VHH binders against UPF0301 protein Anae109_0457. Designs and how they scored, part 3

Target 1, 199 residues: UPF0301 protein Anae109_0457, of Anaeromyxobacter sp. (a7h7h6)
Amino acid sequence: MPSPAPSGLAPGFLVAAPALGDPNFAGSLVLMAEHHGEGALGFVVNRPGPVTVAEVLASVDEDLRRAAEANGRAGAPVLVGGPVQPERLWILFRPGGIGADAEGAVPVGNGLSLGGSRELLEALVRAPRGDPFLLLLGYAGWAPMQVEREVAAGAWVPLELEGSDLVFDVPLEQRWETAVRRLGLEPGGFLVGGGGASA

## First folded at step 1 (VHH)

Design F01 (framework vhh_8fcz_2)
Fold by ESMFold2-Fast, scan of step 1:
Structure F01 (fold): chain B 199 residues (1-199), chain A 121 residues (1-121)
Amino acid sequence: as target 1 above (199 residues)
Amino acid sequence: QVQLVESGGGLVQPGGSLRLSCAASGFTFSNYAMNWVRQPPGKGLEWVSGISGSGGSTTYADSVEGRFTIIRDNDKKMVYLQMTSLKTEDTAVYYCAKDRWYSGLKPFDYEGQGTQVTVSS
């Protein structure tokens, strides 16, 4: 019988340690959507990209862009979700709100769902009340055993998913620090512990 | 771990019908989109159809749209491909493939052993 890989990192977060040298992930908070023997898949949820929701929607459907403007959603940044397939649009959302009954979604857990269909995008954009959603371009992928080795090496610190507030409610620029505090650590102390000079 | 077992293939005349079945195990079936992919003799893999985890959304290759229907039964952990108006061009080994996301993230976690469909000329 082959030895099974650990599969306890999804749903959850990976908090980038200061020692992590990969520029794609330095200072990142990654939502882990999948972790099993064949690998892992996640999304960086604290990295704004260069384009807004309105700019992405304009390239898809001008009517959707106008709906986003009307509903106050146009100015939000589209996030860089990771380096794999950077042209692929993903939608993280909180299911069960007005306009969130659209098809083409997979539950992640604890008040989070993941999708990518045009029907879902339209339903969320057209909802006049603010059901939260994030648009992301690209994702983070790990080969079998890779994320487990990186965690063991101290590159990532796992954090349990305790609701969806780190994805939707905590300001983007505070998400990594908030995650560090939920690990029981002070962000300043954690940063200094990574071997950087402090002066 | 992840296993997919296809069945229901066989020899059929042009214009005939077949229903393919795929039994899934080793993962939370309703959380994943499922796909049918085929490999004609001497050709590469061709995506045929996909269905979302809930079964609410389906999509089809242009070559099979209007002739094939993908269905799933989450309680039984089964996905099916109902094929009608079969053509000689549909001759292939058909594979069931686990997909993470609806509509086209193509790295499949697993492709089963396949089931042979032969449409006689």
Scores: ipSAE 0.000, ipTM 0.137, lowest interface PAE 11.1, mean pLDDT 78

Design F02 (framework vhh_8fcz_2)
Fold by ESMFold2-Fast, scan of step 1:
Structure F02 (fold): chain B 199 residues (1-199), chain A 123 residues (1-123)
Amino acid sequence: as target 1 above (199 residues)
Amino acid sequence: QVQLVESGGGLVQPGGSLRLSCAASGFTFSSYWMNWVRQPPGKGLEWVSGISTGGGSTTYADSVEGRFTIIRDNDKKMVYLQMTSLKTEDTAVYYCARGLSPYTRVFGDHDYEGQGTQVTVSS
């Protein structure tokens, strides 16, 4: 029996329930950018990758890497956004000096925007007091009805996007625990329960 | 259930103009980046243009930049491609394609496409 296709998980977060036997799935916080009857797309926003912003920029343009270092932007990790297209660079940012639609960027919601162009990257990196941003490699994808089934099974707990602080301001190591507390739960108690997690 | 129906193709002389239309149904149109892709005779699919979910951002292949304009109307569930200064090289079947991601500008493996509309630019 077909139920109405939900779209209520984006924009928002999915908070991973503890994995029953796989620690690699415990502690994930996913920003949901799309959710519709035909699938969903999001980004893990609390998983540091093996390279820094400076290292990614050096592979693109050495002058851009120097600009990032001069503006204090070089040392941040590039995040592992998910297993789909792990070579694809995404830019998640809080627009201020840079408009929400700049260089092909699109609004996600609540002052958060997403893009992927070199022009956007350069504009963000070169601004000395520019908009906060994260670089991510890859994304998390769900087939039709998959994320709905995983939420129903208790693998993910939805959390509304109140603001962008979980993405930019809360330290990576604390983002999952902070999200769990915003659900009104204690992280230790939540970890005793469990369901499978997929992204 | 997902359906994309293209129209507006035809025979046109070099330097001419055409407007292609794509009517969408069976999904939440406003939640998807929409693309135009084309397949010239004897070649593979080539991405032409993309438009963001709200229409605020557009992208174009270098070969069509400045000549083509992509527009969407979410209330009517339509996407359009206004083509001007058409060249013989623009001859192709044009497909409206639905992206799974508003951030992916290139037609990918999981995009759905319509039946296509033939554009022939004859000299």
Scores: ipSAE 0.000, ipTM 0.168, lowest interface PAE 10.3, mean pLDDT 78

Design F03 (framework vhh_8fcz_2)
Fold by ESMFold2-Fast, scan of step 1:
Structure F03 (fold): chain B 199 residues (1-199), chain A 124 residues (1-124)
Amino acid sequence: as target 1 above (199 residues)
Amino acid sequence: QVQLVESGGGLVQPGGSLRLSCAASGFTFDDYAMNWVRQPPGKGLEWVSGISWNSGSITYADSVEGRFTIIRDNDKKMVYLQMTSLKTEDTAVYYCAKAQYSRGFTPKYYMDVEGQGTQVTVSS
């Protein structure tokens, strides 16, 4: 589908600001996968859900659960990616070697790809020392012009996607703080709105 | 080569009934849980129902519970969705989706939708 408006926020992150009055998104870090004239799609990448990778895999394939346990991947939380389609399973992964050509996968950018096929999940789980990945349930969606209005209102602060480390390497509980620091801000000052900014 | 072919959709009045079919080939049907997922006009995908490999576990979205029934026939490699008391809100393209089932769990989570889908339109 051609985009009627230029994309500016994907690929990238949206860092939740204190001006965002919704407590459900307080302290959230959103990876923006799509931004076009028809809307935007992203994933909260720092919100652990109530289920583990092992629990989700057991619902798909018991052999996959065992493979994940053997490879040390079973105990990680499946993230709450957002309120839209909370039963839809998504895969964010760092493509490498064979994983770079995975069927049904779409590059997000800068060492990050998005997929949702069971075949991709099997390939990632069964690889002895394969690409890192995250499982997410649901996504964050914005109607046309909505995310642009929210950014303009100061609810979100855009951050460039410089690499995939905020998704895979930085601990979940530190991702928002790390993103704020990459904006050149102190998390404590940002939370209280800060007062020393210069033009 | 995995193939899922949905059929049975059509135009129906509110309160009516339809039975959707999904014909599966290219994999061992009996080893997989099967799901129905739908996409209403102008909206994203919505999970509808799931059934385990042996029909021992069946689950439904709250919006269709008590109105829809998912059935599988392993001998024929078919999964069906019997829809009753149809509402205008049920208007969507319906897709069949494959997943491998673990015996300890209800099939609830779905991944990428496969197949062409079948259109259900509920209107006067």
Scores: ipSAE 0.016, ipTM 0.406, lowest interface PAE 6.4, mean pLDDT 80

Design F04 (framework vhh_8fcz_2)
Fold by ESMFold2-Fast, scan of step 1:
Structure F04 (fold): chain B 199 residues (1-199), chain A 123 residues (1-123)
Amino acid sequence: as target 1 above (199 residues)
Amino acid sequence: QVQLVESGGGLVQPGGSLRLSCAASGFTFSRYSMNWVRQPPGKGLEWVSGISSSGSTITYADSVEGRFTIIRDNDKKMVYLQMTSLKTEDTAVYYCARENIGWTYPSQAFDIEGQGTQVTVSS
């Protein structure tokens, strides 16, 4: 049997560091779903987009939107998962009542699965106190060796996936800070330490 | 970097049989439902058959039900389409496609990765 390509970053998180060349670089948390010889694929899990879950469901099935509203699932924002294929809709969920490998779903690792079928979305929405889920538009992609080079350059700090709390339970606005603290760092010090100083 | 390689097509007489093969790589094959879709000359993609990740659920388009059989071998990372009682209307390029784990909002679509295999049914 051929060995799988070397992978160390998926499943896991990448925490944006001040070395990233974007104005919001210190605030991004990326869930890494795949990392292999052909590249890497992940999702920004702390950036709300302009539409809600209710709006997505209404465009699919108005009865489904009503079910989501009744079960408290309709008000969450759909996240901006990344700049690649921004019209592609993804479902990230914590398996429980729905299996990690349900039809159209792929296990990401310990407590997380990725899917995209309308049937999966309906099953997640209709279950009272059902499995937590996020909807995302687009993804983050890396060419072969690219993410490894960016980590080595200090643009991203890897954080081990310890369950799915950072994706579903920690409020969006706190996810980056919580991830930084789980690295053993203070967020204020981390932000200051990455920039030029006026001492 | 999903790769799907279809083979087994050819020219066949009406009433004949062919077996198509699809070799998969670049993803965890045993975790995805697999489909066969076809594109007749001058027309769009038409779904033909689907098989669940475990093989426990199998579905067919009405036009092929009773004539075609979809099979998968997760150990070999293969999906097959056994075609019998072929009709001229079955003439198409046949593609295997994994079920999308994301779809183009607001619509579902199949992502075609391979070159396909040509099936021509004529006298």
Scores: ipSAE 0.020, ipTM 0.348, lowest interface PAE 4.7, mean pLDDT 81

Design F05 (framework vhh_8fcz_2)
Fold by ESMFold2-Fast, scan of step 1:
Structure F05 (fold): chain B 199 residues (1-199), chain A 123 residues (1-123)
Amino acid sequence: as target 1 above (199 residues)
Amino acid sequence: QVQLVESGGGLVQPGGSLRLSCAASGFTFSTYGMNWVRQPPGKGLEWVSGISYSGGSTTYADSVEGRFTIIRDNDKKMVYLQMTSLKTEDTAVYYCAKVTHRSFLEGYNPDYEGQGTQVTVSS
């Protein structure tokens, strides 16, 4: 007997509809990490922040900054993950070796895992050809039933998580557009018409 | 109140197999990811495997990759850990845990209420 089809929002993406009025989320692609009766938690994965990985690491540990530079990891932007706790650093990564058994790391789904420990960060940074990762500052949070209401109102369009390419491989500037196309929608028509957000 | 009841542990020889079960109640099971974690004698908790809310994605610790399989049945509110090619180093009390916001913010210290199930691998 087959298990029930997935119908929740995590793991998955929320694609911001054009009419979304919150400036923190305009044009955003949100990776949903948790969705349960007590709320939801996700990360904006297409909003570059003002600092690089090297700059964040320099403020934490100069040895880690040097390791990131030596291994070609230093120049990537740290993303703005959301408005909640904007000082909190998160690690989104594709486990393949170094990060797979890290303390504090949990699977999000389809090749994505989430962590926040210094030990995980150090392991990922020190490996020249290790697991792909993104650093994020802050997160997006929803109270019980809130994200469900926002989806029902057409503020967000859910997109199933089928792999990690939207997070690691597709360029930041193209992630929202690519997600809209994966919904079967034309980005230009979606932006101009404002309709079909739930389609 | 959250209740997690682990079962299926026991004594096995190296190379053997066991299937662990976790029965969940007190929360909307189908909306949470689930983890298996273990505590070897005299050591801290070690993450073993995780499964998304839908069962569409699984992840494994390097030490168990290719030997263990995590599956879930949302209709029955069960998560399972199929263990093959067991090694003496797999000896531990095994716990299931729901994935929560607290797990992400405070590191891997799962909020669980089950008693666990003992797995002993010896010759």
Scores: ipSAE 0.000, ipTM 0.149, lowest interface PAE 11.6, mean pLDDT 77

Design F06 (framework vhh_8fcz_2)
Fold by ESMFold2-Fast, scan of step 1:
Structure F06 (fold): chain B 199 residues (1-199), chain A 125 residues (1-125)
Amino acid sequence: as target 1 above (199 residues)
Amino acid sequence: QVQLVESGGGLVQPGGSLRLSCAASGFTFSDYYMNWVRQPPGKGLEWVSGINSGGGSTTYADSVEGRFTIIRDNDKKMVYLQMTSLKTEDTAVYYCARSKYVEIYGSGTRYFDLEGQGTQVTVSS
């Protein structure tokens, strides 16, 4: 029987580095949900999309939009999770009252879970003091060996998933900076090619 | 003990139809997403279709969309796969599998527990 393959970069974060070389990727923070021999899947967790939670819910169910408004859930932006399947809605949430084992949900690690079911969406939206959640459209995908190659080239810096605060508690505009600081780096120095302030 | 028992396979000609059945026991069936996965001769497991706990949401692999229909009966603890317009490439052992992860793009065989022995479907002229 073969031993289980190393899972590598998931669960965890990838922090976009200057070496990535694309203005569209500067300042991106990616949550890695899967990493295996056939590829990788993650979500950009700091890129606001053009629509709010209320606007997405209105296109699905007006009663859900009203519930989100009533429960203070409606004003948050829906994030652009990545360019793959931009029509697919994903739910990142911190389990509590809803539970880590909710229908269609999988634990990512350290207090973070991923789902996509309408049942989960309704439960989260309708609970006034329910679990925090984040809606994302699309995901970031990597072909076999692609993400490993990009990390080896210095395009992405891995950061361990220590908790879910980078997804739910830290403001969107500060998530990349906060992640860079957790790597032991200053964001300004990192952007101009810094990578070790002391040795 | 968790048990999933597949049935309904057989030999059928291209363009034919079969209905597969899966009987579940030993767990709270209505709490789980149910899937059909298949293993063609000499190949790995391939996810085919999924249905959520309430039966209101279904998803299909591109290769079977429009030809297969997944349904469930929570009172009977059954999941079914209605197969129409069968092709030679549908030849495989078919398994039902419970999961907590909804695989909306078909990468999900790694998340499935295969409890049963499967049911053989052979499509040939």
Scores: ipSAE 0.000, ipTM 0.145, lowest interface PAE 12.2, mean pLDDT 78

Design F07 (framework vhh_8fcz_2)
Fold by ESMFold2-Fast, scan of step 1:
Structure F07 (fold): chain B 199 residues (1-199), chain A 123 residues (1-123)
Amino acid sequence: as target 1 above (199 residues)
Amino acid sequence: QVQLVESGGGLVQPGGSLRLSCAASGFPFSSYAMNWVRQPPGKGLEWVSGISGSGDRTTYADSVEGRFTIIRDNDKKMVYLQMTSLKTEDTAVYYCATLPGYSKWNRDAFDYEGQGTQVTVSS
């Protein structure tokens, strides 16, 4: 029996190309969480914001900030996940620890889960050596057919999500370069190519 | 803060036309898709139309295709919905949004839409 044709870019990554025509997007790596006939939703996973986990937690609950400090989780940057609803906090995490899967989180795929509940945040923050997690403010969105058209025009290059290492393990400042290399491309050549990689 | 302010609704007869407007602020408007969604009386949100950040790509729900046109003016940070051949079934509160519709991750993404603009199609 033939497998149904794969459709959708989620779960996966979009690697920004110079064809976007905006220098602010040349280095962006987007994790695609949802892609269907009504559009797409993703998060930029390589753009540090100006605030730390501790600073965001202080605005939510001072006891959570103290727990993060005590458990060594306070100093990490909160990422700018995208310009849509920049005040909304998202939690991207690798489940396997205490309570995380039970807190209303939903699987993205390939060892990644997404949540936003206070209970999940508390469970992750309070557990020393708990599941790795990333806090993001805001998200990126696309209208129906828009992301498919941008990919066809060479503005974004899809990369399969084989694991969560580009989100949690690869250093933030190296994620775009690492993703480009996983496409079989050299970052310098990719930047010069305009509209995608050229030989 | 993301703000989207809709206007242009009203009472119109079947077969009539209306032009809805949406003024956007608080985000890099030209980099992001814009959508119109509507909420008919007693129903949930229904996606109507979408337009790419550059304005060169548009999509429509089957129920409105050929009757509605979505356009944007990035310099003015405006998105418009030009509605023709209106039907009683088009009666709804209309909202503009950066999301194209319901998502299992974030159906509450439309909290910032405020009041919307009421369209009533009645004879």
Scores: ipSAE 0.006, ipTM 0.179, lowest interface PAE 9.9, mean pLDDT 76

Design F08 (framework vhh_8fcz_2)
Fold by ESMFold2-Fast, scan of step 1:
Structure F08 (fold): chain B 199 residues (1-199), chain A 124 residues (1-124)
Amino acid sequence: as target 1 above (199 residues)
Amino acid sequence: QVQLVESGGGLVQPGGSLRLSCAASGFTFSKYAMNWVRQPPGKGLEWVSGISASGGSTTYADSVEGRFTIIRDNDKKMVYLQMTSLKTEDTAVYYCAKGHLTQWFGETYYPDYEGQGTQVTVSS
C-alpha cells in the first residue's frame, strides 16, 4: 500500500531546540530534503567540518582544486551534514546556467537542488563565482514517523524554506540564531529547553 | 512499500548478450539514482552499475565498463542492464537497488532497498 506523502517538513528547515547537557545538538539547523511515509532525510547546514573544499577537490583532481582556487571557491569549509554515512559527499546548490542540467540532481524546493556526481561538482567548481554551492559529508535520517514524533515532543521546530540565504549567504555561526528569529522568537529567550535529536 | 522486481536472467554462453529489467514501485522513481549489484556464487555483493535520477549520468565497475549499459525509463518506472560480451565471471544473481537521492562518487553506493534478484549463468 502507498502511504500519503506527508506535508510540511520538506522542503523546509528543522531548528534544534536548545539542548541541556547535549552540546552536539544545541544550535543545529537542518535542511529537510525529503519527508514521506518511508521516513525523512536532511542535512545539518551549520556545522563546519575539518576540511575545506580545496582539500576535498585535491583528493579528486589537482586541476579541479586549482580551478576552485582561481574562482574563489577553495576556502569554504565542507560541512558535516549528519551522522549517517559520514564519508558520503553531497552537493547542495542553486541551479543556474552552468549546472542547471546537472545529472543526478533532484530539486529540494525554492531554487535549491541536491546532487552528488563528480560531473556536477566539476561543473559547479568551474562556474562563475556567483553560483553558490555547499559540499556536505553525511546526512541526517529519520525512520517512519520518527521526525514527526520528535517535532511533537518539541525537540525540533519547523521553519518554512522561503529562500536559500540560510544555506549559502548567512554566515555559519549565525544560521541558527537567524532561523530562530525567523520563527518570531528571540534566541536568548529560546535557550532554556531540552535537546533535539536526529535519527 | 518499496518494491523492485527483476527479470531477464538466464543461461547464456560466453560472448553472449542478455538484457535485465527492473520494475520499480512504491516510491517516486524519478527522484532516486538506481543501481545494479550482483552476488557471484560464494562471494559477497558487488556493485555493477549506477544511473542518475534523470538518466543522463551513468557509472560502471571497471570489470564491466565497455560491456554493460544501464538505461532507465522514468515514465515506465523501469531500469535496464544491457549486457554484452558476457564472461564466466559475470555469473551471479543480479539485483536492482534503490539508491539515495543522488548518485555516488566512483564505485561507492548506498542502497535503501534491494530487489528479489534474477540469476545470470554464463557457461559453455
Scores: ipSAE 0.000, ipTM 0.196, lowest interface PAE 11.6, mean pLDDT 78

Design F09 (framework vhh_8fcz_2)
Fold by ESMFold2-Fast, scan of step 1:
Structure F09 (fold): chain B 199 residues (1-199), chain A 124 residues (1-124)
Amino acid sequence: as target 1 above (199 residues)
Amino acid sequence: QVQLVESGGGLVQPGGSLRLSCAASGFTFSNYWMNWVRQPPGKGLEWVSGINTGGGSTTYADSVEGRFTIIRDNDKKMVYLQMTSLKTEDTAVYYCAREYRPGVSYFKGTLDSEGQGTQVTVSS
């Protein structure tokens, strides 16, 4: 049976396979935010960057850094979201009240939303019981037909977005392995021959 | 209803300077990041620079950083690209582009709106 073209990759995940030769994406889990005829856009959600939330906030506003420290939000790593516009800050969050109606924020799907405004960042950081969030620098982009070709070539394996736990609740180092298991595969076998195929 | 009108291109010698302008209408300009993208002869679209809604945050492609400056005037609904130390490799049609969604996403292959472009030729 020939494999059909993907039925739409956003919202969802792409799980990097061993066939993927790009070092920017080796072992990555990508959250897909947009997929249409003009291309695709997503974020690597399992790659820690060299700086913490507190360090990024200090470069923006010292009062925001203090608020993050006071509310226990300062120590998390800012993620490397992808190689495109690596200096642009993105906010991936799960709306729970504060931030739910933020101007400029848009739903990704299944309880995930994406924003980038300072107003949203301030609301999330200053609230003691604010919504869970990740800060990301940069994003992953694909030209028209590019992500479809890469999936067909076995470089990426699509995984349905069934809730936001894989982004916010699963420990960062375990996200790729957990995603592989949700595909019904063993991570060790997947790393060897793309799925533990016959020797 | 969205309109973006670029101007200011022309022929300039290597090492010269040009200032590109983009006049925006048909949307709430102050709610959108604005970008400059370019298409060199025989190549695809290349993102050049971006500016946030208030003008206080800018980002640049490595190839133009230190040479180009993006600025905006929300009262006049204008975005500008000041280009200095121009190289033959900067020869392209330059487009002003609105981001896909306010404050959220920008992607070269998913530009929400772009204008007719303005030709920049860097040659002796």
Scores: ipSAE 0.000, ipTM 0.205, lowest interface PAE 10.7, mean pLDDT 78

Design F10 (framework vhh_8fcz_2)
Fold by ESMFold2-Fast, scan of step 1:
Structure F10 (fold): chain B 199 residues (1-199), chain A 127 residues (1-127)
Amino acid sequence: as target 1 above (199 residues)
Amino acid sequence: QVQLVESGGGLVQPGGSLRLSCAASGFTLSSYAMNWVRQPPGKGLEWVSGISGSGTYTTYADSVEGRFTIIRDNDKKMVYLQMTSLKTEDTAVYYCAKDSRIPYHGAWSQTGEFDYEGQGTQVTVSS
């Protein structure tokens, strides 16, 4: 008898599998921030968007853009976090001091926090380069039971959140491959459904 | 100074409808996402609905999805909450809340991070 989909997917990652039919999510790594009876919320953390940190900061405050350039942060891409509310700016950061007490900031999991206030953005941009953060536009959302069904169908493979290195330290273009390897799988084999084996 | 003035609350029977209004002043409404939050008697604040600055994107708490509609008119500096199929559990003081987060193409908030909530407007659903 098949078991229902796993519950308690947040905090953690969802690794896009070949069974996922949506080409917009092919090769995606999603950080799951919330998963409960009312649905789920996450962020694609390996998809660069069309704008840079400097471009977003210029729209907020020219002083912040100059601070980002001075600190070497201006050229980083702002990520496409998901299709829901793509004009919404989110901040994923490592709570290492100045950002941890920011109003409206919430812990996601070990080594990760989520925020979106201007005060938090200013603090992170002006901080030493040792305070890592990512800017994201939009998020991925799931209705009640939807993500559980997609996992049960094999569209997503859950991966435990063991620190924040997949979000901040692993290069963007390697995050999906690294996550697949942490599942104990070979990326090439995973892409072709288990190294050419029939289901 | 940010000013938000809520109106339109009242007493209504279960299954009824109400339209709440929020008049905004002291800031450029189109640059900010707006939210409705509520406080039931003896409970904390509960987020109800949000709308992006442009009006293109809306989101709802599961408890109200399909029953409530959030609308904005940036030219008139108004935000509305159209409530239908009201339940006794919807009884609360309703507040219009400006998103304090970074305005980027009308950024939105679901985390309860708001600048101002005013006096609110009382909604009572009772038979």
Scores: ipSAE 0.000, ipTM 0.148, lowest interface PAE 11.9, mean pLDDT 78

Design F11 (framework vhh_8fcz_2)
Fold by ESMFold2-Fast, scan of step 1:
Structure F11 (fold): chain B 199 residues (1-199), chain A 124 residues (1-124)
Amino acid sequence: as target 1 above (199 residues)
Amino acid sequence: QVQLVESGGGLVQPGGSLRLSCAASGFTFGSYTMNWVRQPPGKGLEWVSGITWSGGSTTYADSVEGRFTIIRDNDKKMVYLQMTSLKTEDTAVYYCAANYQKTGFRLPSGMDVEGQGTQVTVSS
């Protein structure tokens, strides 16, 4: 089988529409990392999970937890990246400071990279404050043709990945609204079915 | 914490029927496509069926089309697989999976959460 390459929806965002039918997910924003003939893979980037960075790091290495505490990184939430393989840890990071040479790291695009090595995790945790990274547990996955059908049904609205600020800089609670506004839409109008009673 | 608990498997004769159940918790069930996948003895995972978040669209592998029906109940956070006209080739461990995607990217810690599975054995 050919190596999968990003196509169409990756790299980019999927913005949850009211058509999904669940009020918790109406506010969800998914970063799409892969979209190819075998399906698609993404991460919900605005859902805080029940555990902190410190709690996850303690399960990996207690010295690493202490390093996170010392650098003020310990209290950040680990995100729920999606329902598939929720015990798998993923690292989204901005490669400008640390991790440019990290083994196994892959570019997502527009200043975002995805990694998974312990060495990368340690380097990012020990880095000075300001080298952004997110830890996520699990991912969102789609079977072949599935994400295309869900977009066509209006469940998701694609948004171009212009930069990494929406992932790292915009507060979690504002990411969905900010994404909707970047689509040229008002969040209230979008929630009422995308335009209200226009005709 | 995401939990998927499969049940309903068992031993049946060819031509028989079984209904598998998957109880989901720890995620926004009604917002995700749900899938059934299976692992026959000595083989890799095989996708069987999918149902969209709303239940408005279903898809099936060619090998099960017309014999299996996938159903979801968002209020109860359940997905079901109704299996009819079972064949010996349907023998497998069946797993429930949200937004199933096969990947090769794996960290040293963690496990696949396609559930514990439920064994279906079709024999004469």
Scores: ipSAE 0.013, ipTM 0.186, lowest interface PAE 8.6, mean pLDDT 77

